# Ledger of designs, part 2: VHH binders against Band 4.1-like protein 4 (epb41l4a)

Target 1, 289 residues: Band 4.1-like protein 4 (epb41l4a), of Danio rerio (Zebrafish) (Brachydanio rerio) (o57457r11to299)
Amino acid sequence: FYCEVLLLDESKLILTTQQQGIKKSTRGSVVLDYVFSHVNLAETEYFGVRYCDRSHQTFWLDPSKTLAEHKDLIATGPPYTLYFGVKFYAEDPGKLKEEITRYQFFLQVKQDVLQGRLPCAFNISAQLAALAIQSELGDYDPYKHTAGYVSEYRFVPDQKEDLEDSIEQIHKTLLGQVPAEAENNYLAIAKTLEMYGVDLHPVFGEKQAEYFLGLTPVGVVVYKNKTQVGKYFWPRITKVYFKETQFELRVLGRDCNETSFFFDAASKTACKNLWKCCVEHHTFFRMPE
Short names: E, the ipSAE of ESMFold2; O, the ipSAE of OpenDDE; V2, 0.75 times the mean of E and O plus 0.25 times the DockQ between their complexes.

## First folded at step 1 (VHH)

Design a13 (framework vhh_8h63_2; at its last look DockQ between E and O 0.03; V2 from the best seeds 0.00; counts 0 for: pae E 9.3 > 2, placed apart)
Fold by ESMFold2, look of step 2:
Structure a13 (fold): chain B 289 residues (1-289), chain A 126 residues (1-126)
Amino acid sequence: as target 1 above (289 residues)
Amino acid sequence: ELQLVESGGGLVQAGGSLTVSCAASGFTFSSYAMGWSRQAPGKERELVAGITSGGDTYYADTVKGRFTISRDNAKNTLYLQMNSLKPEDTAMYYCAAQPSEGTYEVSGDKYTFEYWGQGTQVTVSG
């Protein structure tokens, strides 16, 4: 067995039979524990490890199954590639107990912004990028940070010169913020954005109309054409069900009557994954911390 | 006619091990999700473990690492291996079955089972 785990800081953790004793009969929890120990996490409940199948669908490694039981993973290798990341986004990352947990959240959210999963308006983008550069480079120093220095870094999609100029001006105002402070300020802004912690799953309605289901820290949100058309908080969701490609979400109304919403996924595999992710979110976010 | 018949229960000392089994008939066993639930006197039924037709497993936190669910599709039999038993594991253990579809209910079993056996008593003494 030969596996590379890509970490949020872009480094790799190599896991092999020779070095760690990891075999196909090894349970996913053992792999997760190696990764969690490597990054020094104690607050592990927010995090997981992903893999992609040959169809480019992503899945979370199941801690209770053996690696052999992850058939879509096993079909891709050896070698295997796994991705460490935040599985359940804390609604307020500032309340996370340990700085190392907040640092991993910062790295994840920075990646979300860079890859366009967390859209930001121009002014927010500039502020976030300035905080990220303060964390990475420290205080602005004209002898180190010569004209155009921001362009050597990527913080957002489609990073243009006018944004880079704004980032530089804001960076100059952040003198004295230590990396942990800048990272916490980054998270404090990012947590207020509409798409923070939203795991989008494409689904279809009648006549192939396209929707997205967003699994969020507070519930399930239904999107059509970037517009929220439904929002169902976790305490009101009473049943999550699937059969083949059909997904059912049952919600309890204020009058104690239940209403079911039905969606089609693109494939059986996508539907099962949507169901599993939804159940896991419901379990995590329904209960007290 | 679907039938689920549990067996293998009995008296066991704390720290001991016991295997309960469930013989299934009257349906295509390999196509059903299966599970074990338990109920102590005066308490609500609790899902202990579940297994899908494809072999995906679930365990309640109170038994994780101690109990193992498995199925033998050739014998139409569901098993629960219980190790490191504690007095709080004392309960009637019920075999359960559901057509192979994913379901979850907030106030019920994580695997919503439609069919139940009569149960087998497991008693753990100190």
Scores: ipSAE 0.007, ipTM 0.311, lowest interface PAE 9.3, mean pLDDT 86
Fold by ESMFold2-Fast, scan of step 1:
Structure a13 (fold): chain B 289 residues (1-289), chain A 126 residues (1-126)
Amino acid sequence: as target 1 above (289 residues)
Amino acid sequence: ELQLVESGGGLVQAGGSLTVSCAASGFTFSSYAMGWSRQAPGKERELVAGITSGGDTYYADTVKGRFTISRDNAKNTLYLQMNSLKPEDTAMYYCAAQPSEGTYEVSGDKYTFEYWGQGTQVTVSG
């Protein structure tokens, strides 16, 4: 078995039968333990590894199941590619106990901004990118950071020169912030953004209208054309059910009557994955700490 | 065509015992959560007992210690053994079924059922 785990710092962890004894009969928890040990991560509950099927659907590796039981993963390899990441986003990452945990959150959120999963207005994008530059390069130094130095870095999907100029100007004002401080300030801003930590799943409503269901710490949010059109808090959701490609969300209204909302996923596997992610989000954010 | 057919209801004296049964057909019984709800005259339907496909049980506080829910997957039959019956147990008793696959109850310890039988009347005289 030959497995490549892409880490948030863009390095790869190679796991093989010869080196680690990884086989198709190996449980996901064993793979996760190797990744967590390699990254030096103790606060592991927020993290997982995901994989993509041939249709670009993403799935989280199940710790309790064998690699062979992940049929969509087995169909893609060898080699098998896994992606390390944050599975459950802490509402206040500044309260995470260890610096290494906050650093991994910083890397994940930075990737979310870069890949467009966390949209930011121009001014916020510039502030976040300048903090990332401060973390990477330290204090602005006119002898080291010559004109155009920011263009070597990518922070947003469609990065333009006017954003790079703004980043440079903000970087000049961050004098004295050490890397951990800049990373904490990055997370303090990012956590306030609407799409921070939102797990989006594409679905269809009535008449094949396209929606996204967003799984969050507080409940399920319904988006249409990048606009929030519904929000159902966990205490008001009574049941989540799937059958075939149909996903049902049952909600208790203020009149104490139940209303069902139905959505269709693109496939049976996508629908089951949406349901599983929904269950896991509720379970995680309901747990006492 | 999923069918749930209750039987075993009738008249019982207070302090007596009665077993109601539910014969299930048209689905894979062993993969469904099953339950018993009751509805007394002029009252809302209440869940009295539930059993998961894995055998975990739930009982309403009103019947806990007196009623026992059980299932026989080989016979596709659900049972409710009712002991120490009281006049307030008088109700129509309904068998209910819910596929275990794909079902997750989010709020509270409330069973939600998609399929229901026609009911069997249990009357407890004083």
Scores: ipSAE 0.268, ipTM 0.674, lowest interface PAE 2.6, mean pLDDT 90
Fold by OpenDDE, look of step 2:
Structure a13 (fold): chain B 289 residues (1-289), chain A 126 residues (1-126)
Amino acid sequence: as target 1 above (289 residues)
Amino acid sequence: ELQLVESGGGLVQAGGSLTVSCAASGFTFSSYAMGWSRQAPGKERELVAGITSGGDTYYADTVKGRFTISRDNAKNTLYLQMNSLKPEDTAMYYCAAQPSEGTYEVSGDKYTFEYWGQGTQVTVSG
């Protein structure tokens, strides 16, 4: 058995039968423990390991199941590619207990921005990127950081020179910030973004209209044509149900009546995954922070 | 490797009885809900019976009172006793497994099975 775990710092953790005793019969929790130990995490509840099936659907490794029981994972390898990442985004990452946890959040969010999962306006992009530069390079030094030095880095999709120029200008203003401070400031800005911590699931509504269900730290958000059309906080969600491709979200209204919203996923597998993710989020976040 | 191997199928006369078995391996049998589904030619696969890890049972209306699902965790074996068989029961019978580990406060499809065997053919002659 040979698996590669891609970490948030872009390094790889190799797990094998020979080195770690990893087998198909190994429980997911064992794999997670290796990963968590490797990155020296104490607040492991926020994190997980995910993989993609042949159809590029993303799944979280179930700690209670053996690797063999992840059929869609087994079908992809060897090598088996796993991805370490944040599973549950803290509403306020600044309140995380451990610096290393915040650092991993920083890396995750940085990737989210880079890969376009976390859209941000030009000015915000510039600020975030500058903070990332401050964390990586330290204080601006005119002798080391000549014009264009930011071009060596990538922060957003389709990064342009104008953004890089802006980043350089902002970087000059961040003198004195140590990496931990810069990272914290990065997260402080990022958490205010609309799509922060949103786990999107494509679904269909009535008449095959396209929607996204977003699982967030505060609740479930419904998007239609990139517009938020619904937001339901976790405490108001009383039931999450799926059957075949149909997903049901039951919400308690202000009038103490429950309303069910129905959506269709593209497949049974997708529906089940949506349900599972929703249940896990509900369990994790149902209590107000 | 996860495996479900069905056996016991065959030809039986209407009104007769038959027991099919499923040998499970490669997973913690006792932690899984198990079930039987069947598929007749030209029809969709349908759930026949299910049994939770705790021993609770479910039966389709079409087989209720005639079929009995049971499990032997020590033998990693699932059973379906079929009595009063009808021609309409003719189908390929599949053993299925669903993880039942973990408890959620919210409900999903109780019998969304993840694993299937190759099936055993049951034919009831009228």
Scores: ipSAE 0.065, ipTM 0.412, lowest interface PAE 1.8, mean pLDDT 91
ESMFold2 (binder alone), look of step 2: mean pLDDT 81; pTM 0.818

Design a14 (framework vhh_5c3l_4)
Fold by ESMFold2-Fast, scan of step 1:
Structure a14 (fold): chain B 289 residues (1-289), chain A 124 residues (1-124)
Amino acid sequence: as target 1 above (289 residues)
Amino acid sequence: QVQLQESGGGLVQPGGSLRLSCAASGFTFSDYAMSWVRQAPGKGLEVVSDISGSGGSTTYADSVKGRFTISRDNAKNTLYLQMNSLKPEDTAVYYCAKSEGTYEITGDSYYDYRGPGTQVTVSS
């Protein structure tokens, strides 16, 4: 077995049968333990490892199942590519106990902004990128940071010169912020953005109208054409069910009567994955009995 | 033993303000989402507002959005509802509510615990 785990700092962790004894019969938990040990994480509950099937559908590695039981993963390799990342986003990552946990959240959120999963207005993008530059390069120094230094870094999907100029101007104002401080300030801004930590799943409503269901710490949010059209708090969700490609969300309305909402996923596999992610989010963010 | 006790209700004129409080005991307050639920005379229950355990996320019914503010003080085990620009339609018994937040395939997501309520009357 040969797998490459892509880490948030852009390095790779290689796990093989020869070095780690990894086999198709190895449980996902063993792979996760190697990753957590390598990145020095104790607060592991927020994190997981993802993989993509041949249709680019993403799945989380199940710690209780063997690698062989991840049939969509087995079909892609060898070699097998896994992606380390944040699975459940803390509402306030600044309150996480360990610096290494906050650092991994910083790397994840920075990647989310870069890849367009966390959209930012121009001014917010510039502020976030300047904090990232401060963390990486330290204080602005005209002798070290020559014209065009920001262009060597990527922070957003379509980075233009006007944004780079704004980043440089803001970087000059951040004198004295140490890396950990800049990273914490980055997270403090990013956590306020609407799409922060939203696990987004494409679905169809009546007459093939396109929606996204967003799984969040507080509940399920329904988006249509990038606009929020519904928000259902976890304590008001009474049923989550799927059959074939149909997903059912049953909710107690404001009048305490139940209402069912039905959506269609693109495939049976996508529908089951949506249901599983929904159950896992509710379990992680639910109240203890 | 879960116990919730509301206070702060009373008679107020239209356009006035009231602040409701709920003292909670018998559970780890900061671990649970809390809600304010009201019942107008002769009508069913209405969920007015919800707040997460940390206080970081809130929701409001459209009928009260922009007028009411939910908050909590986890150090004092107390939930609050600041009610501004009160209308006669806001007249109701207001309940502090806690849900266990249980989930299975058809999970128990209704409000398991409510206090005795506090009466809010908006009239002249």
Scores: ipSAE 0.012, ipTM 0.394, lowest interface PAE 8.8, mean pLDDT 86

Design a15 (framework vhh_sonelokimab_d1)
Fold by ESMFold2-Fast, scan of step 1:
Structure a15 (fold): chain B 289 residues (1-289), chain A 124 residues (1-124)
Amino acid sequence: as target 1 above (289 residues)
Amino acid sequence: DVQLVESGGGLVQPGGSLRLSCAASGFTFDDYAVGWFRQAPGKEREFIGAISGSGDSTYYAVSEKGRFTISRDNSKNTLYLQMNSLRPEDTAVYYCAAELTGSYEVDSGTYDYWGQGTLVTVSS
């Protein structure tokens, strides 16, 4: 068994039968333990490893199941590719206990901005990127950071020269801010953004109308045409069910009556994944450990 | 490799009781709705009852409600069927089944995985 775990710092951890004794019968928890030990994480509850099927749908490695039971993973290899990442986003990552945990959150959120999962306005993008540069390069130094140094780094999907100029100007003002402080300031800004920690799942409502369900630190958010049209806080969600491609949320209203909301996923596999992610978020954010 | 293995069947006198067990492996048991079915010789497979992954919701066939009780122990990956006031007409092979879409919201008989069955004979 040959698997490559891509870490958030873009390095790879290689796990094999020869080196670690990893087999198809190995449980996901064993793979996770190797990753957590390698990264030196103690606050492991926020993190997991993902894999992609041939349709680019992502799934979280289940710690209680064997690798062989992850049929979509087995179909993709060997070699098998896993992606380490934040599974549950802390609502206030600045309150995470260990610097290494905050650092991993910083790397994840930085990747989210780069890949367009966390969109932000021009001014916010410039501030976040300048803090990332401060963390990476330290204080602005005109002898080391010559014209065009920001262009060597990518922070957003469509990075333009005007953004890079703004990043340079902000970097110059951050003198004396140590890496951990820059990272904490990055997270303090990012946590306030609409899409921070939002895991989007495409679904259909009545008459095949397109929506996205966002699984967030505070609840389930329903989006239509990039506009929030519904929000159900975790403490109000009493049950999460699915059948075939139909997904059901049962929510306690202000009148103390339960109401069911129904959505359709594109496939049975997508629906099962949405349900599993939703149940796991509900459990984590109501009873975090 | 999903497996469901029934046990506890046997010969019982009319009016007696039996508890059937179904040991599950190869999947995360508490994520899946599971149920019991039976098939008597020369008859179609009949639904008895089902229980959601959490154990919060149970559904029974009308004819069996009150005599049979379905339960689960997620810590042991085991499904149970408590059968009381047994009649000769309850003689059948009893099967456990898992509905792998998660919570129970489906019609009985749409289950994806089945055990091999355990024989219950009610006689004399």
Scores: ipSAE 0.000, ipTM 0.152, lowest interface PAE 14.0, mean pLDDT 84

Design a16 (framework vhh_7w1s_2)
Fold by ESMFold2-Fast, scan of step 1:
Structure a16 (fold): chain B 289 residues (1-289), chain A 119 residues (1-119)
Amino acid sequence: as target 1 above (289 residues)
Amino acid sequence: QLQLVESGGGLVQAGGSMRLSCAASGTFSDYAMGWHRQAPGKQRELVAKISGGSTAYDDSVKGRFTISRDNTKNTVYLQMNSLKVEDTAVYYCAASEGTYEVTGEYDYWGQGTQVTVSS
């Protein structure tokens, strides 16, 4: 067995039968333990590793199942590619206990912005990128940071020169911020963005109208044409149900009456995955104190 | 169709450990699973749940109990450490397929297994 775990700092952790004893019978928890140990992570509950099937659907590695039981993963290799990342986004990552946990969140959110999963307006993009530059390069220094230095870095999917100029001007104002401070300031801004920590699942409503269900730290958000059309907080979601490709959310209104919302997923596999992710999010964000 | 059978209960002294097992018949991976308990004269309460790879615990057992599952054996476990007299109850394994009830209602229930913690 040969797998590559892509880490958030862009390095790879290679796990093999020869070096770690990883086999098809190995449980996901063993793979996760190697990853957590390698990145020196103690607050592990926020994190997991993902894989993609042949249809480019993403699934979280189940710590309780063997690698062989992840049939969609087995079909893609060898070699097998896994992606380390944040599975459950802390609503306020600045309150995470360990600096290493906040650093991993910073790397994840920075990747989310770069890959377009966390869209930002121009001014916010410039501020975030300047904080990332401050974390990486330290204080602006005209002798080290010569004209065009920002263009060597990528922060958004379609990065243009006007954004790079803005980033440079903001970087000049950040004198004295140490890396951890810049990273915390990055997370403080990013956590306020609408798509922060949103796990999007494509679904269909009536007459095959396209929607996305966003699983978030606070609840389920329904999007249509890139606009929020519904928001249901975890405490008000009383049931989640799936059968074949049909997905149902039951929500308790302020009038104490339940309302059901129905959606269809593109496939049975996608629907089951949506249900599983929804139940896992509800469990993580709603467990009684 | 899913049937749940608990085992591993019995008498244990305070401070001891015990592991409960819940064997499921049928397709296991589609289910959210929980362990509930009911002490004499009290309401049934959810003490631990597992959904996919995520686990959650009631504050009364957090740090002492661990829920896990083995999909190869179609079994879910509750490892109970540092047991207290207050943990004495009938423990029930429960599962929900497709329908996940937020208030702790589940579709399938085991028969229950008695755990008695003596001082």
Scores: ipSAE 0.015, ipTM 0.353, lowest interface PAE 6.5, mean pLDDT 87

Design a17 (framework vhh_8pnl_2)
Fold by ESMFold2-Fast, scan of step 1:
Structure a17 (fold): chain B 289 residues (1-289), chain A 122 residues (1-122)
Amino acid sequence: as target 1 above (289 residues)
Amino acid sequence: QGQLVESGGGLVQPGGSLRLSCADAGFTFSSYAMAWYRQAPGKERELVARITSGGDTNYADFVKGRFTISRDNAKSTLYLQMNSLKPEDTAMYYCAASVETYEVGGTEYDYWGQGTRVTVSA
């Protein structure tokens, strides 16, 4: 068994039968324990490893099941590629207890911005990128940070020179912020963005209309054409069920009106995955503290 | 015997109508969400229509505008009015009941009937 775990700092953790005893019969929890130990995480409940099947559908590794039981993962390898990341986004990452946990959140959110999962306006993207540079390079120094130094870094999918100029201007104002401070300020801004911590699942409504269901720290958000068209808080969601390709969400309104919402996933596998992610989010975000 | 009993199936010509009934024989009907499913030969079972204990309804796209689901809690009976029937509607039709409680990801306890056959042919 040859497994590559891609970490948020862009390094790879190689797990093999020869070195770690990883086999098809190994439980997901064992793989997760190696990753958590390597990264030095104690607050592990926010994190997981995910994989993609041949149709680009993404799944989280189940701690209770063997690697062989992840049939879609087994079909892709060897080698088997796993991606370490934040599974449940803390609504306020500044309240996370350990600096290493906040650092991993910082790396994840920075990746989300870079890959377009967390879109932000020009001014916000410039502020976030400047804080990331402050964390990486420290205080602006004209003798070390010569013209064009920002161009060596990537912060957004389509980075242009005007953004780089803005980043440099803001970096010059951040004198005295130590790395952990810059990272905390990054998270304080990012947590306010609409798509922060949103796990998107494509679904179909009436007449095969395309929607996305967003699983978030506060509830389920329904999107159509990148616009929010519905929002249901976790405490008001009374039932989450699926059968075949149909997903059911039952919500109690403030007037005590009961409503069921039905959506179709592209496949039975996608529907079960949506249901599982929804159950796990509801459980996580209802826990005290 | 089963707790749900379907009736009203039969042979009809395209464009015809049928009314299916599902009678409860052993549980508190008014507290359950009810549904009609169908299964054509060689195909998987699929949802046709659902009705909550409060009367909210949802329909599969392929029957919307043609079928109407309703319930009579006093008689513990579920109905499916089927209009403008097509050959593609030919299937075994099943009644199902689920507990309408707070169920986040749990196994929903379903009662199923034995089914009633609907054949639409010329």
Scores: ipSAE 0.000, ipTM 0.118, lowest interface PAE 14.7, mean pLDDT 84

Design a18 (framework vhh_ozoralizumab_d1)
Fold by ESMFold2-Fast, scan of step 1:
Structure a18 (fold): chain B 289 residues (1-289), chain A 123 residues (1-123)
Amino acid sequence: as target 1 above (289 residues)
Amino acid sequence: EVQLVESGGGLVQPGGSLRLSCAASGFTFDDYAMYWVRQAPGKGLEWVSEISGSGGSTKYPDSVKGRFTISRDNAKNTLYLQMNSLRPEDTAVYYCARESATYTVETGEFDYRGQGTLVTVSS
């Protein structure tokens, strides 16, 4: 078995039968333990590894199942590629106990902005990118950071020169911020953004209208054309169910009657994945007893 | 037909131990995660423990963590719950449950649940 785990710092962890004893019969939890140990992560509950099937549908590795039981992963054929990442986003990552946990969140959120999962207005994008530059390069130094140095870095999908100029000007103002401080400031801004930590799943409503269901720390948010059109808090959701490609949320109304909302996923596999992610989000974000 | 049959409940004094068993039949036991859930008199269902199909992963709420141990014997289609350091608040009917495609916010809805076994912790 030959497996490459892509880490958030863009390095790879290679797990093989010869080196780690990884086989098709190995449980997901063993793979996760190797990754967590390699990254030196103790606050592991926020994190997982994911994989993509041939339809580009993303799935989280189930720690309780063997690698062979992940049929969609096995179908991608060797080599097998896994992606380490944040599975559950802390509402306030600044309150995470360990610096290494906050650093991994910083790397994840930076990737989210780069890949368009966390959209930012121009001025926010510039501020975030400047903090990332400060973390990577330290204080602005005109002898080391020659004209155009920002263009060597990518922070957004459609990065243009006007953004790079803004980033450079902001970087010059950040003198004295150490890397951990710049990273914490990055997370403090990013956590306020609408799409921060939102696990989006494409679905269809009535008349095949396109929606996204966003799984969040507070509940399920319904988006249409990038606009929030519904929000169902976890305590009001009384049942989450799926059958075939149909996904159902039962929500307790103000009149104490339950109302069902139905959505269709593109496939039975996508629907089951949405249901599983929904159950896991609710379980993770429940208040302690 | 799917059946889950619990046993091993009884009266025990505080600080004592009990081991519950659940005999499963009518399905491929090792393909399903299994749960122990309980219902105290006049209360709703409370999740107590979870075990993966292979037995390689287990989960517990803080209320029983360190005191209860879930395990399974897939060759015998049997689920177990070892309960140590029992407290009066552990008094409940304990149910064996199979993982389901349905979920309720409070406890998780199960495809099948047994008839239960009563555990009473009292002096």
Scores: ipSAE 0.005, ipTM 0.223, lowest interface PAE 10.2, mean pLDDT 86

Design a19 (framework vhh_8h63_2)
Fold by ESMFold2-Fast, scan of step 1:
Order: sequence, then C-alpha cells, then structure tokens
Structure a19 (fold): chain B 289 residues (1-289), chain A 121 residues (1-121)
Amino acid sequence: as target 1 above (289 residues)
Amino acid sequence: ELQLVESGGGLVQAGGSLTVSCAASGFTFDDYAMGWSRQAPGKERELVAGISSGGSTYYADTVKGRFTISRDNAKNTLYLQMNSLKPEDTAMYYCATDQGWYETSGEYAYWGQGTQVTVSG
C-alpha cells in the first residue's frame, strides 16, 4: 500500500506497508493517527483526511472503516492520494487550546481564500494576505523586501498588481507582530466572513433549478445564485434522509409542523456523501467543543 | 428520568421584559440542543428559539431581535430573555430538548407543564 498525504504546509507524508505496516485491512483511524502524530496535533476532532474519486467527488476517510472498504479510494491507486484538512471549522478558532491547532486552521483558511472557497472583498483580501506575509517573512524590511516582493506569493485566485500594492502597504504597518499573533489576527478576521467554515454541496431543486446546500456550525444554509434563500438551524432540523439521488431536509416550521424540502444530487454517491456530511456536522456542532 | 421544569412566567405590560427558565435533569444537558416553544389558545405550538450544545442560536422571525436564548451548562438551566413584549407573545412557554436526532425521533421532545406568559395591552 503506497499512500501520499498532502499536508496544509504543502509537504507530503508518505505512508507505506514497508515503513508503517499500512495494508488494505488497516482502519482509517490508524492512517489518521499517523497524520496527527506527524503534524503534532492533539486537538484532532476538527480534522480529517479526504480523497477524490475518479469523478472529482470528495470524501472524508472514515476512521471506523478499513481502507479496502473505501472502494472509491481503492479504485484511484496505487499510489493513493489523501489530503489533510479541517473537517469541522471552529466558530471561534482563537479559542482553540493549542497554538499548533490554530496554526493548522490558519493554513487551511489561507488555502480556502487562495482557492476561492472563502470569497472576500478587496480590502479584506489585502488585510488577510498582509497578515499571512507578516507570519511568513516577519517585519517589513526595505533592504530585504524590495518592490514587487509580494508577487512571489499567491493569496487569491485572481491576484492582480493593485492587490499586491495594497498588501505591501498594509505589511509595512504590521511591525512587531510575531507569527502566532499575525496568524491569530488572520483567523479573527476570516471567521467573520460569510463563507467561513461552510461545506458546500451542489444540488437541484424543483424544475432542475441549481442550488447549493451549505453545512455550517449553526445549521444548513440554502443558496441560489450566490444568495441565501433558506437558513435552518440544527435545533430546527428534525431529520435528514436520502433515497437514490434525492435528499430530504425536514424542518420544524412556525406551526410546529414538519416541512420537507427535497433536493436532487448529481449521483447516488454524491447524495449519500451529502447526507453523511450533514449527519456528521449536526453531531459535531451539537456535542461539547 | 429526563425532566424539564419551566418557571418565571407571569403578567407583564406591553413593552416590558420577562425571563423564563428551564431546569433540566436526568440527562447530560451539555450534549443536547435545547429550545423554547410556545402555544396560545386556539393556535398550534410554535418553536420560537433554539440553542445548540455549542451555543449557536435560532430565532423565529416573530421574536428575532426581541428574545435571547441562553444556557448555563454548570446549572443545567436554559433561559429565554424576552424584551419588548407584545400582546401576541401571550402563550404557555415550554422548554424542549431533542433526543437522538438520528435514532427514533429528531423532533423536540416537550416535558413539564410549561410556564404561562401573559402580556397585557
């Protein structure tokens, strides 16, 4: 078994039968334990390892199942590619107990901004990127950081020179912030953004209308054309169910009667994954932190 | 035995404030989402506020901005702070917990006799 785990700092952890004794019969929890040990992480409950099938559908490695039971993963390799990341986003990452946990959240959120999963306005993008540069390079130094130094770094999908100029100006104001402080300030800003910690799943409603279901710390948010059209808090959601490609969200209404909302996923596999992610988010965010 | 005991209701003038409380026992309070529901004579029961184990909150449109739900896990107590009360807020108020969202019922379960809130106009 040859497994490459891509970490949030862009390094790779290689897990093999020869080195770690990893086999098809090995449970996901063993793989996760190697990853958590390698990144020196004790507050493990927020994190997981994901993989992509041949259709680019993403799944989280199930700690209770064997690697062989992850049929979509087995079909892709060897070598098997896994991605370490934040599975459940703490509403206030500044309250996480250990600096290493906050650092991993910082790396994940920075990746989310870079890859467009966490959209932010120009001014906020510049502030976040300047804090990331402060964490990486330290205090602005005109002898080391010559004009255009920001262009070597990428922080957003469509990074342009005007954003880079703004980043440089803000970096100059951050004198004295140590890496952990800059990272904490990054998370303090990022946690306030609309899409922070939102796990988006594409679905179809009536008449094949396109929606996204967002799984969040507070509940399920329904988006249409990038606009919220429904928001259902976890205490109000009475049941989630799926059958074939149809996902059912059952919500307690103003009249205390249940109302069912139906959505179609692109495939049976995508539908089951949406249901599983929804159950896991509800479990995580109703349990003690 | 799971028990929820509501208290703190009473008569209040329109525009006034009142806090109702719910004392919980017989289960691991910290692990469960809690809510407040109300029922006026001749109307169906309405969920007005909810709070997750982690502290995330929900409010019905009818009370949003006026009511605040909170929990004290050390005291196993749920609270509903009601401000800017209106005559239409007059109802019996019940506290609730959801038990095992994936098991036999994802519905809020209601216990106790409730606490009456009457808002005079």
Scores: ipSAE 0.000, ipTM 0.146, lowest interface PAE 14.3, mean pLDDT 85

